# Designs tried in a protein design chat: VHH binders against Mitochondrial Rho GTPase 3 (MIRO3). Part 18

Target 1, 175 residues: Mitochondrial Rho GTPase 3 (MIRO3), of Arabidopsis thaliana (Mouse-ear cress) (q9ma88r425to599)
Amino acid sequence: RKVVQCFVFGPKNAGKSALLNQFIGRSYDDDSNNNNGSTDEHYAVNMVKEPGVISDTDKTLVLKEVRIKDDGFMLSKEALAACDVAIFIYDSSDEYSWNRAVDMLAEVATIAKDSGYVFPCLMVAAKTDLDPFPVAIQESTRVTQDIGIDAPIPISSKLGDVSNLFRKILTAAEN
Below, E stands for the ipSAE of ESMFold2; O stands for the ipSAE of OpenDDE; V2 stands for 0.75 times the mean of E and O plus 0.25 times the DockQ between their complexes.

## First folded at step 11 (VHH; framework vhh_7qbe_3)

Design r4 (from p4 with S98H; at its last look DockQ between E and O 0.65; V2 from the best seeds 0.57)
Fold by OpenDDE, look of step 11:
Structure r4 (fold): chain B 175 residues (1-175), chain A 120 residues (1-120)
Amino acid sequence: as target 1 above (175 residues)
Amino acid sequence: QLQLVESGGGLVQAGGSLRLSCTASGRTYAMGWFRQGPGKEREFVARISYSGGSTYYADSVKGRFTISRDNAKNTLYLQMNSLKSEDTAVYYCAASQHLYYSQPSDYDSWGKGTRVTVSS
């Protein structure tokens, strides 16, 4: 498939919008204005270029931000059917953010299992420019081992260190 | 093996309140409450995510029951308000050591249950 759909999950202030903006080449500063409380799903579409690969093999990556209300996880089975890869982004400096991301991971994984959907899941540790919360390493190891996924991918939108994430997302979708 | 111990059951009048507790012998991910009334099958009551940020309720208890947890104490709670005779049952605590927790089969640990009787 030339198009990969990546669902982006994460709690508020985890850096979802910033990630999407960076993906389409928008500056980090532009994200401050998009806090419009709109329940609307945000999409970002771009091509991910692989070094040394002919342009005809370039894959289109669609990042779809899934907004989850604080009071619960509402994702339909039907909506998840379109997911090729799911990422769960959290603020690595905030334990609450981590906990919520884990909750979301659990819910999505459960829905997928019940529905017979198979797609890779990736955790993304955002805001690595900040000090990590103390139990971050231990907790991340426990959760990722339990569900059988890789360790969280560290990124910093503020520092512009996100390029490797998109490649990893595509790679995950291909495996 | 993880042990779960329920407490807080008893006799209560209709319209009354009761708070159940479940203490786990160790750390758990998702937890939930189930109940089995007289002559009925075991049914789902409520579940709570690892962090407590996500809760789900059976339609029959929505607005009346509140599930919560204290991870520091490895304890699950069920606040039951506006109790009805139909709520009479043995209430079971369940826990998952995995992230999956939507089906009863996803829970790998069960308590022995605590009896709740609501009198008219």
Scores: ipSAE 0.582, ipTM 0.812, lowest interface PAE 1.1, mean pLDDT 88
Fold by ESMFold2, look of step 11:
Structure r4 (fold): chain B 175 residues (1-175), chain A 120 residues (1-120)
Amino acid sequence: as target 1 above (175 residues)
Amino acid sequence: QLQLVESGGGLVQAGGSLRLSCTASGRTYAMGWFRQGPGKEREFVARISYSGGSTYYADSVKGRFTISRDNAKNTLYLQMNSLKSEDTAVYYCAASQHLYYSQPSDYDSWGKGTRVTVSS
């Protein structure tokens, strides 16, 4: 059994906690609190299986919510050592959310490059059941093409497409 | 090919102010200002995030210089206040078509520079 550590970034209210809750597993708030006082780390754990198959080769996916503090402290290089894949979730109806997610991607990607860590980065467009902000598709398409990552993976609060996200995360971690 | 066109340099008295501008021919992600004083190596001055929401400054200019950007105009700015003779340099606009921004090598496009001279 292989465990994949997925770090979940994104601005406040973009949908990070909702995604972890939809994953339906253990929250690791107790482990984060036992990590000598950090209260901003949150985990969810579950197995990802093929439909209709019982398999000992199923993969365990851990989603770790990561927050950048308002006081300007940066993510530590040591924290990224465990990352197998990073996702950057934004509210597709909110241009501010998009702009902040791009900034977070730049910061994490720069720290990873400077530290010698290699992991894929994915953009996740949350709340696609709402009206997107003006030019949202055009903007996200241009930016992801420019920086050489896949187009944002859509998820909605009303439509059941989150299982595809989890499978795409695992596929990215393998490549 | 991305082009960067700088303006706003000149001669200014110590304690004075200047505003530098840099217009890019296209979309940019990592952007910043560097400078090279007489007989010195090029040094970092300031950089700004893609959205403009996060800024970083060299200690020597912190509190006196303000970096900003206007993505609708593809333009980067540097407001320089309380200028000192040590700020005399050629100032370079730097940009990249990728996200990385921590090292000078992360910037793959550079302007020709604009001269700032601060007189005592």
Scores: ipSAE 0.501, ipTM 0.764, lowest interface PAE 1.8, mean pLDDT 80
ESMFold2 (binder alone), look of step 11: mean pLDDT 83; pTM 0.853

Design r5 (from p4 with S96T; at its last look DockQ between E and O 0.72; V2 from the best seeds 0.64)
Fold by OpenDDE, look of step 11:
Structure r5 (fold): chain B 175 residues (1-175), chain A 120 residues (1-120)
Amino acid sequence: as target 1 above (175 residues)
Amino acid sequence: QLQLVESGGGLVQAGGSLRLSCTASGRTYAMGWFRQGPGKEREFVARISYSGGSTYYADSVKGRFTISRDNAKNTLYLQMNSLKSEDTAVYYCAATQSLYYSQPSDYDSWGKGTRVTVSS
């Protein structure tokens, strides 16, 4: 597939919008305008290129932010059918953010499976420029190990350290 | 292997309340309650996410039962209110090490069960 669709999940203030902006080369400061509580799905599209390699096999990555209401998961089965890979972003400095993201992971994956869909799931630890919440590393390692997924990928949109994430997303989608 | 131990079962009158507990020997991911009544198959009762922020109930117990957990104590709870004779069953605690937690097969650890009897 030349196009990979990545669904981006996460609690409020987890850095979803910031990630999307970074993906399309928007400055971190431009994220302030996207918090207007609009129920509109946001997406970002870009090519992911390997450094120094010009290949006709370059893949287009679509990041689609999925907003989940606090009162429950209203994900349509049809929507999940388009998901090639799902990432769950949380604020690594906020325990609540972590907990909510883990819950979202379970729910989304379960719904997908029940609907006959299986896709790889990745945890993304955002805002690593901030101090992590207590026992963050221990909890994240334990949970991801227990459920058989990769350890969370650390990123900082503020510091511009997100390049490795996109490659990992593509790799996950190919496996 | 993770051990689960249920407690809190007993005899209660219809309309009464009971609180079940399940203590795990270690930390768990998602957890749930199942029950098996006399002459019936094991059925789903409720499930709860890792943090406890997400819960799901069988239609037969919605509005009457509340599932909760205390991760610091490695304990799962089931508050049962407005109990009916139909709620009579052995209640089983279950925990999953899987990403999924919808189907019984997703749960890897099971308790021995605690009996709840609701009298008319």
Scores: ipSAE 0.718, ipTM 0.866, lowest interface PAE 0.7, mean pLDDT 89
Fold by ESMFold2, look of step 11:
Structure r5 (fold): chain B 175 residues (1-175), chain A 120 residues (1-120)
Amino acid sequence: as target 1 above (175 residues)
Amino acid sequence: QLQLVESGGGLVQAGGSLRLSCTASGRTYAMGWFRQGPGKEREFVARISYSGGSTYYADSVKGRFTISRDNAKNTLYLQMNSLKSEDTAVYYCAATQSLYYSQPSDYDSWGKGTRVTVSS
């Protein structure tokens, strides 16, 4: 698999755009004819190269920000046709952000089930450099266990933890 | 096992209002109201997402009924205004313990119902 489409969900101000901006121009290695990335308000594209310089196993990761209006937007099955992996970003300091991310996960998972689409879903706890909301660990552990996905992947605005997220996204897409 | 207990049903004149409640014994994700009128099949009335931020209504009740929830109390509500004789039914609270909610079979927990009778 050479191109991985990762759909990025999450409420406003959870960190979706910041993640896409950090992804642009960042790669583990380059190829002679490849672009390192490009920016659009809805997309970020870059290559993730495995160790070694002479391999055609490099993967292109596309992060596609999905805008779902807070006014009860229903995502259509056609929108998900290209999805290889979905991530749901929430602000770990904000219980409303968490609750909305759970709603989005339920909407996407329901559409995927009804449409026969199969792709992994990951939760991403953003802004972990801030204090978590009350019961955050208890709630996130309970919900991820209930729905059968891994515990949320933490990222901080202050650290380079974002590269580890990209690796986890690619690993999830392989399964 | 998750228990759902409805309350608030009763007799009311056409044009009147009732508020139904449903208390859950544990964690729920999507919740909804269904109803079954005399001699009719059970039908969807309304559903609400886990956070309460997304709601959906059957056309027959849109604008008259309002679904809401209070997760601190594990309680689901249905405010029914401008009641009509065709709203006469047993109203059932339903919930999911998974995140799926599009089909009736996704609702794996059901209350025993509360009876609403709208007299002309």
Scores: ipSAE 0.496, ipTM 0.758, lowest interface PAE 1.6, mean pLDDT 80
ESMFold2 (binder alone), look of step 11: mean pLDDT 83; pTM 0.849

## First folded at step 13 (VHH; framework vhh_7qbe_3)

Design u1 (from r3 with H51Y; at its last look DockQ between E and O 0.88; V2 from the best seeds 0.73)
Fold by ESMFold2, look of step 13:
Structure u1 (fold): chain B 175 residues (1-175), chain A 120 residues (1-120)
Amino acid sequence: as target 1 above (175 residues)
Amino acid sequence: QLQLVESGGGLVQAGGSLRLSCTASGRTYAMGWFRQGPGKEREFVARISYYGGSTYYADSVKGRFTISRDNAKNTLYLQMNSLKSEDTAVYYCAASQSLYYSQPSDYDSWGKGTRVTVSS
């Protein structure tokens, strides 16, 4: 049985805590209430099941929330040794959130490569129930294609079942 | 092909300041400044992420140099203060069209350089 460690990055108020709550089946709140500014460590653990799959082949997924200040990067390169996949959540209604998430992704990926760690990086567009910032789809499509990552995976912390995101995380980790 | 053109180099007295500019012919992502002094290997000076939220500096220039960018103008800057004779070098602008941007091999495009000479 495989345990998959997923690090969850993103700027303040992007939806990280709400995602972790949905993963363990709790009712979600707006993630703005759970972000206190300083980088800290929270995690959620659950099993992710596939239709028709025997339960002894299910995967354990650990989501580890990483809070990085808008003006700084706090994660050490040694901490990345445990990462199997990184996701970068941004608020689709907020251009600053997108800008910061892309910069975080490039920084984390660069630190990981320099340290000898390789793991997939996924962008996650949160709060898709709100109006997107101007040119959001065009910008996200262009940037992700140009830097060689998949287009952002949409979720809503208030509207949707996010189980498909968790399965995509596991699929990315299988390679 | 993406083209990068540096400007702003010149002769300056120790303790002085210069501002380097680098204009790109098109869209760029992460960018950086590198330099090569007389008889030395090309070395990292500073780098900046696409939207400017992350900057990094070589220890030898930290606190004296400031990297910045203006994406509307496709332009990268290096403000160089408190210059020392050790800063004498050809300064190269570089751009990465990929995810990575820490090492010279991560950069796909390079300018031809602008020379900075710091007189004692």
Scores: ipSAE 0.601, ipTM 0.804, lowest interface PAE 1.1, mean pLDDT 81
Fold by OpenDDE, look of step 13:
Structure u1 (fold): chain B 175 residues (1-175), chain A 120 residues (1-120)
Amino acid sequence: as target 1 above (175 residues)
Amino acid sequence: QLQLVESGGGLVQAGGSLRLSCTASGRTYAMGWFRQGPGKEREFVARISYYGGSTYYADSVKGRFTISRDNAKNTLYLQMNSLKSEDTAVYYCAASQSLYYSQPSDYDSWGKGTRVTVSS
């Protein structure tokens, strides 16, 4: 596929908006706008270049932020049909963020399965420039192993390079 | 093999309350409650994600039952309020070892059940 659609999930202040902005080359900003529980869909589109590969083979990645209400999971089943890969972003310094992201992962995956959709899921550990919560490594390893997904991908918008994440997203979509 | 042991069942009058517990012998991911009434098929009651941030209830118990869990104790709970005769059943605890926890087939481990009888 030339175009890959990635759904971006995560709790409030996990860095979803920042990731989207960084993907399109915008300045870093916090997820401050996610506080209003608005159903507004945010998306970012860009090409992911592979070193040494002809530009014509470059894939287009679409990041679509999916907002989930705190009081419940209201995700349209039909919306998931377009998902090629899902990422679940959490603040690596916030245990609650991790907990919520994992719960979201389970819910989304279950809804997708029940709807007849299967797509790869990736955990993304954001804000790695901050101190991790104490049980972060143990919990992330244990939980991801238990549920059969890859270990979380660490990123930091402040540290600048998220290219590896985008490549991993594309790779996951191809598998 | 993961073992699940339910407790807390018993006889209760309509309008009464019961709290069920399920203790797991090890780590679980998602968990749920199911029940089977007399002459009925096993039916879904409630499910809960690993960290408890996501819960789902059957329409028949919504607003009356509350599912919760204590991961430190490997224990699942079901608070049942405003019980009705229709709630009479054997209640089963179930645990999933995967991402999925909606369908009965998603659950890998099952308890032996605890009987709840609601009298009129």
Scores: ipSAE 0.767, ipTM 0.894, lowest interface PAE 0.6, mean pLDDT 89
ESMFold2 (binder alone), look of step 13: mean pLDDT 83; pTM 0.851

Design u2 (from r3 with Y50F; at its last look DockQ between E and O 0.75; V2 from the best seeds 0.72)
Fold by ESMFold2, look of step 13:
Structure u2 (fold): chain B 175 residues (1-175), chain A 120 residues (1-120)
Amino acid sequence: as target 1 above (175 residues)
Amino acid sequence: QLQLVESGGGLVQAGGSLRLSCTASGRTYAMGWFRQGPGKEREFVARISFHGGSTYYADSVKGRFTISRDNAKNTLYLQMNSLKSEDTAVYYCAASQSLYYSQPSDYDSWGKGTRVTVSS
């Protein structure tokens, strides 16, 4: 499997655009369009090395941001056929953001399974440099354990090392 | 074991309304309503995600029924409007502890049901 399609879900202002910008090597504080890479407002493409694998070849990772309206996704259920792994980003300082992200997770996973598509789902706790909402760690740990997914992967809202997240995405896609 | 207790069933005239409630004894994730009419198999009515951001309805009830929840009270609701004789059934509350919640097999906990009878 040489190209990995990762769908990026999450409520507005959770950090999706910043993640895509970091993937193509831009600072999240820059906010300018990257004219030196193959990206647009919905996609980012780059090469990622898969750590710890005996065959240490680069993989192409495509991050596709899924836009959200007030009353639904801008994505058909048939489009989920291309998904190899889904991530659900939430603002760790905002309980509403967490609630929306976990609802998206359940909805997307259920629709995908009913359509014959099963892919790994990862939660991503963004903006961990801010104060978390009350009981955030206890709540997210309990929910993810109960529904059988890994605890949320933390990332900062500022320029930082998100390479570990990209590697975890590739590792999840290998299963 | 999680306990689910339905209430609000009863006899209602066609065209009327009822509101069903289901109180859970503890933490719930996705939830749904199912029903079983006389001589019929149990069928899906409506389902709702962990915090209510997504809802889904059987075609036979779309536009007439509304599912909602109040997690602070551990309570699930079904508002039933424009009731028809075909809506006569025992209505069951169900809860899922897993990620999935579309199929009856996804639901781990079930209430004993509340009877709704719609007369002409």
Scores: ipSAE 0.650, ipTM 0.841, lowest interface PAE 1.0, mean pLDDT 81
Fold by OpenDDE, look of step 14:
Structure u2 (fold): chain B 175 residues (1-175), chain A 120 residues (1-120)
Amino acid sequence: as target 1 above (175 residues)
Amino acid sequence: QLQLVESGGGLVQAGGSLRLSCTASGRTYAMGWFRQGPGKEREFVARISFHGGSTYYADSVKGRFTISRDNAKNTLYLQMNSLKSEDTAVYYCAASQSLYYSQPSDYDSWGKGTRVTVSS
């Protein structure tokens, strides 16, 4: 069985922990257990089922949350070696969240390139149940087009189905 | 396509301070400062991400220089403190149009440079 390792980046309150919890079937409100302040890394492992496909072909997806301090982006080169796909989650209602996520994307991509690592990067627009910040559509479209990545994938932990995201992550890792 | 114009260079005494500015003709993503001293190759000084959330400095200027930007003004800044004679150089502003912004080749646009001279 193929294991895909997805690194999850994003600013505070972007919904990283919520995404991981959803991935493993934990309720949205159970954020309390992931605050182990001591580890900069949180993991969620689960199988991703493909519709209409026999269960034996299911792939294992590992989501690894990478916490980055606001005062600096220090990601070791070695850490990225295991990355098959990187997602950058932001709060779609918060312009600052978007800005920070884009900065993180650029930093991670730059480090990866310099290190000789190649993996796809995806933007994830979280909290779509909230009103988007005024320039969200325009900015997201412009930036993603300019930098040559796909448009952000919208998700809402409150609204339920994030299964499509996980499939897209796997698809990206295979390409 | 994108025009970058540096300003703020000049003559300063060792230990002094200077603030450089770079004005872009339009929207930029990641930006950086480079410098070329007399008889030296162009070297990296500092870089800043699209929205300024990430900065990186050459070891030689770390703790003394601060890179910042104002996207509303399409302007990049370099605050230079505790200047040394070794900081004497033409300083160049650069802008990237891609995700990448570490290598000189990652930058698509360059200014003409502004001269900084630090006297002992």
Scores: ipSAE 0.803, ipTM 0.915, lowest interface PAE 0.6, mean pLDDT 90
ESMFold2 (binder alone), look of step 13: mean pLDDT 82; pTM 0.844
OpenDDE, look of step 13: ipSAE 0.801; ipTM 0.915
ESMFold2, look of step 14: ipSAE 0.617; ipTM 0.816
ESMFold2 (binder alone), look of step 14: mean pLDDT 82; pTM 0.837

Design u3 (from r3 with Y101W; at its last look DockQ between E and O 0.75; V2 from the best seeds 0.67)
Fold by OpenDDE, look of step 13:
Structure u3 (fold): chain B 175 residues (1-175), chain A 120 residues (1-120)
Amino acid sequence: as target 1 above (175 residues)
Amino acid sequence: QLQLVESGGGLVQAGGSLRLSCTASGRTYAMGWFRQGPGKEREFVARISYHGGSTYYADSVKGRFTISRDNAKNTLYLQMNSLKSEDTAVYYCAASQSLYWSQPSDYDSWGKGTRVTVSS
């Protein structure tokens, strides 16, 4: 597939918008706009280049932010049909963010399963420039191992290199 | 093997309240309550996500029952208010060890149940 569609989930202030902006080469901004619980879908499209590979083999990655209300999970089953990969972003410095992201993961995965959809799920630990919450490493490792997903991928918008995440997303979609 | 032990059942008058507890012998992810009334099939009551951010209720208990959990204690709770005769059942605790938690089959561990009897 030349085009991979990645759904981006995460709690408020997890850095979803920042990730999208970075993906398209925009300046870093906080998820401040996600506060209004608006159903507005945000997406970013860009090509992911592989070093040493001919440009014709480059894949297009679409990041689609999925906004979930804090008081409930209202994701339509039909919306997940287009998902090739789902990422769940959380603030690595905020335990609540982690907790919420895990709950979202379970919700999305369950909805997908019940709908007959299968796609890989990745956890993304954002804001790694901040101090992690104390149980972050132990909890994240334990949970991801138990539920059979990869360990969270650390990223920091401030540190500027999110290329590895995009490559991992594409790799996951291929598997 | 994960063990689930329910407690808190008993006889209560209609309009009364009960609080059920379920203690797990280990870590669990999603948990839920099911019940089986006399001559009825086992039915879904409520479920709660790992960290409690998501809860779902059967329509028959919505607004009356509250599911909660304490992960530090590996304990699941069901606060039952405004109980009705129709709520009479054996209540079962269930736990999932996976991401999935919508179907009864998603729950791989079950308690032995606690009996709740609501008298008129």
Scores: ipSAE 0.795, ipTM 0.914, lowest interface PAE 0.6, mean pLDDT 89
Fold by ESMFold2, look of step 13:
Structure u3 (fold): chain B 175 residues (1-175), chain A 120 residues (1-120)
Amino acid sequence: as target 1 above (175 residues)
Amino acid sequence: QLQLVESGGGLVQAGGSLRLSCTASGRTYAMGWFRQGPGKEREFVARISYHGGSTYYADSVKGRFTISRDNAKNTLYLQMNSLKSEDTAVYYCAASQSLYWSQPSDYDSWGKGTRVTVSS
């Protein structure tokens, strides 16, 4: 069985902790890592069944929230060693959130490439049930096309919207 | 084709200041300044993320140089203070249209350079 480590990046108030809370299977034996304490690390663990496959190919997905200073302090190269896939969550109603997430994506992807780590990077547009910031779809489409990554994956407050994200994370980890 | 045009180079006495500018012909993402001194390989000076949330400097220029950008004008700046004779070089503006922005090979557009000469 394979364990997939997904690092969750994004600016404050983008929805990182809410995503982890929606992900079933928080650690039973490690309460400090599942709380909004003073630490910079939180995680959630669950088994995820792939659509159309019922055999023993279930995968364990670990979502690890990574908190980086909003002013862009440098991420250690060693911190990324465990990452299988990185996601960058932004609040689709907040232009600052988008701007910060794009800068974070470029920073993390570059550190990973320079360190020889290989993992996909995905953008996630959170809070799509709110009014998007002006030109949000045009801006995100232009930027993602220009820098050569997939368009952001939308999620909202509805519970079912996040299950598709987890499947896409696992698919990306497989290449 | 994206074009980058540097300006602001010149002759300055040691301890003096210069401000370099680089105007891009279109939209850019990560940008940086590099330089090549006499008899030396091209080296990194400073780089800045697309929205300016992250800046990085070579150790030799930290505290003396400041990189900034104005995306409305498609312009990159380098404020150079407390100049030393070792700062004498051709300074190149560079832009990345891709995700990566640390190595010179990550930059797909380069200016022709502007010469800075610092006299002792």
Scores: ipSAE 0.493, ipTM 0.751, lowest interface PAE 1.8, mean pLDDT 80
ESMFold2 (binder alone), look of step 13: mean pLDDT 83; pTM 0.846

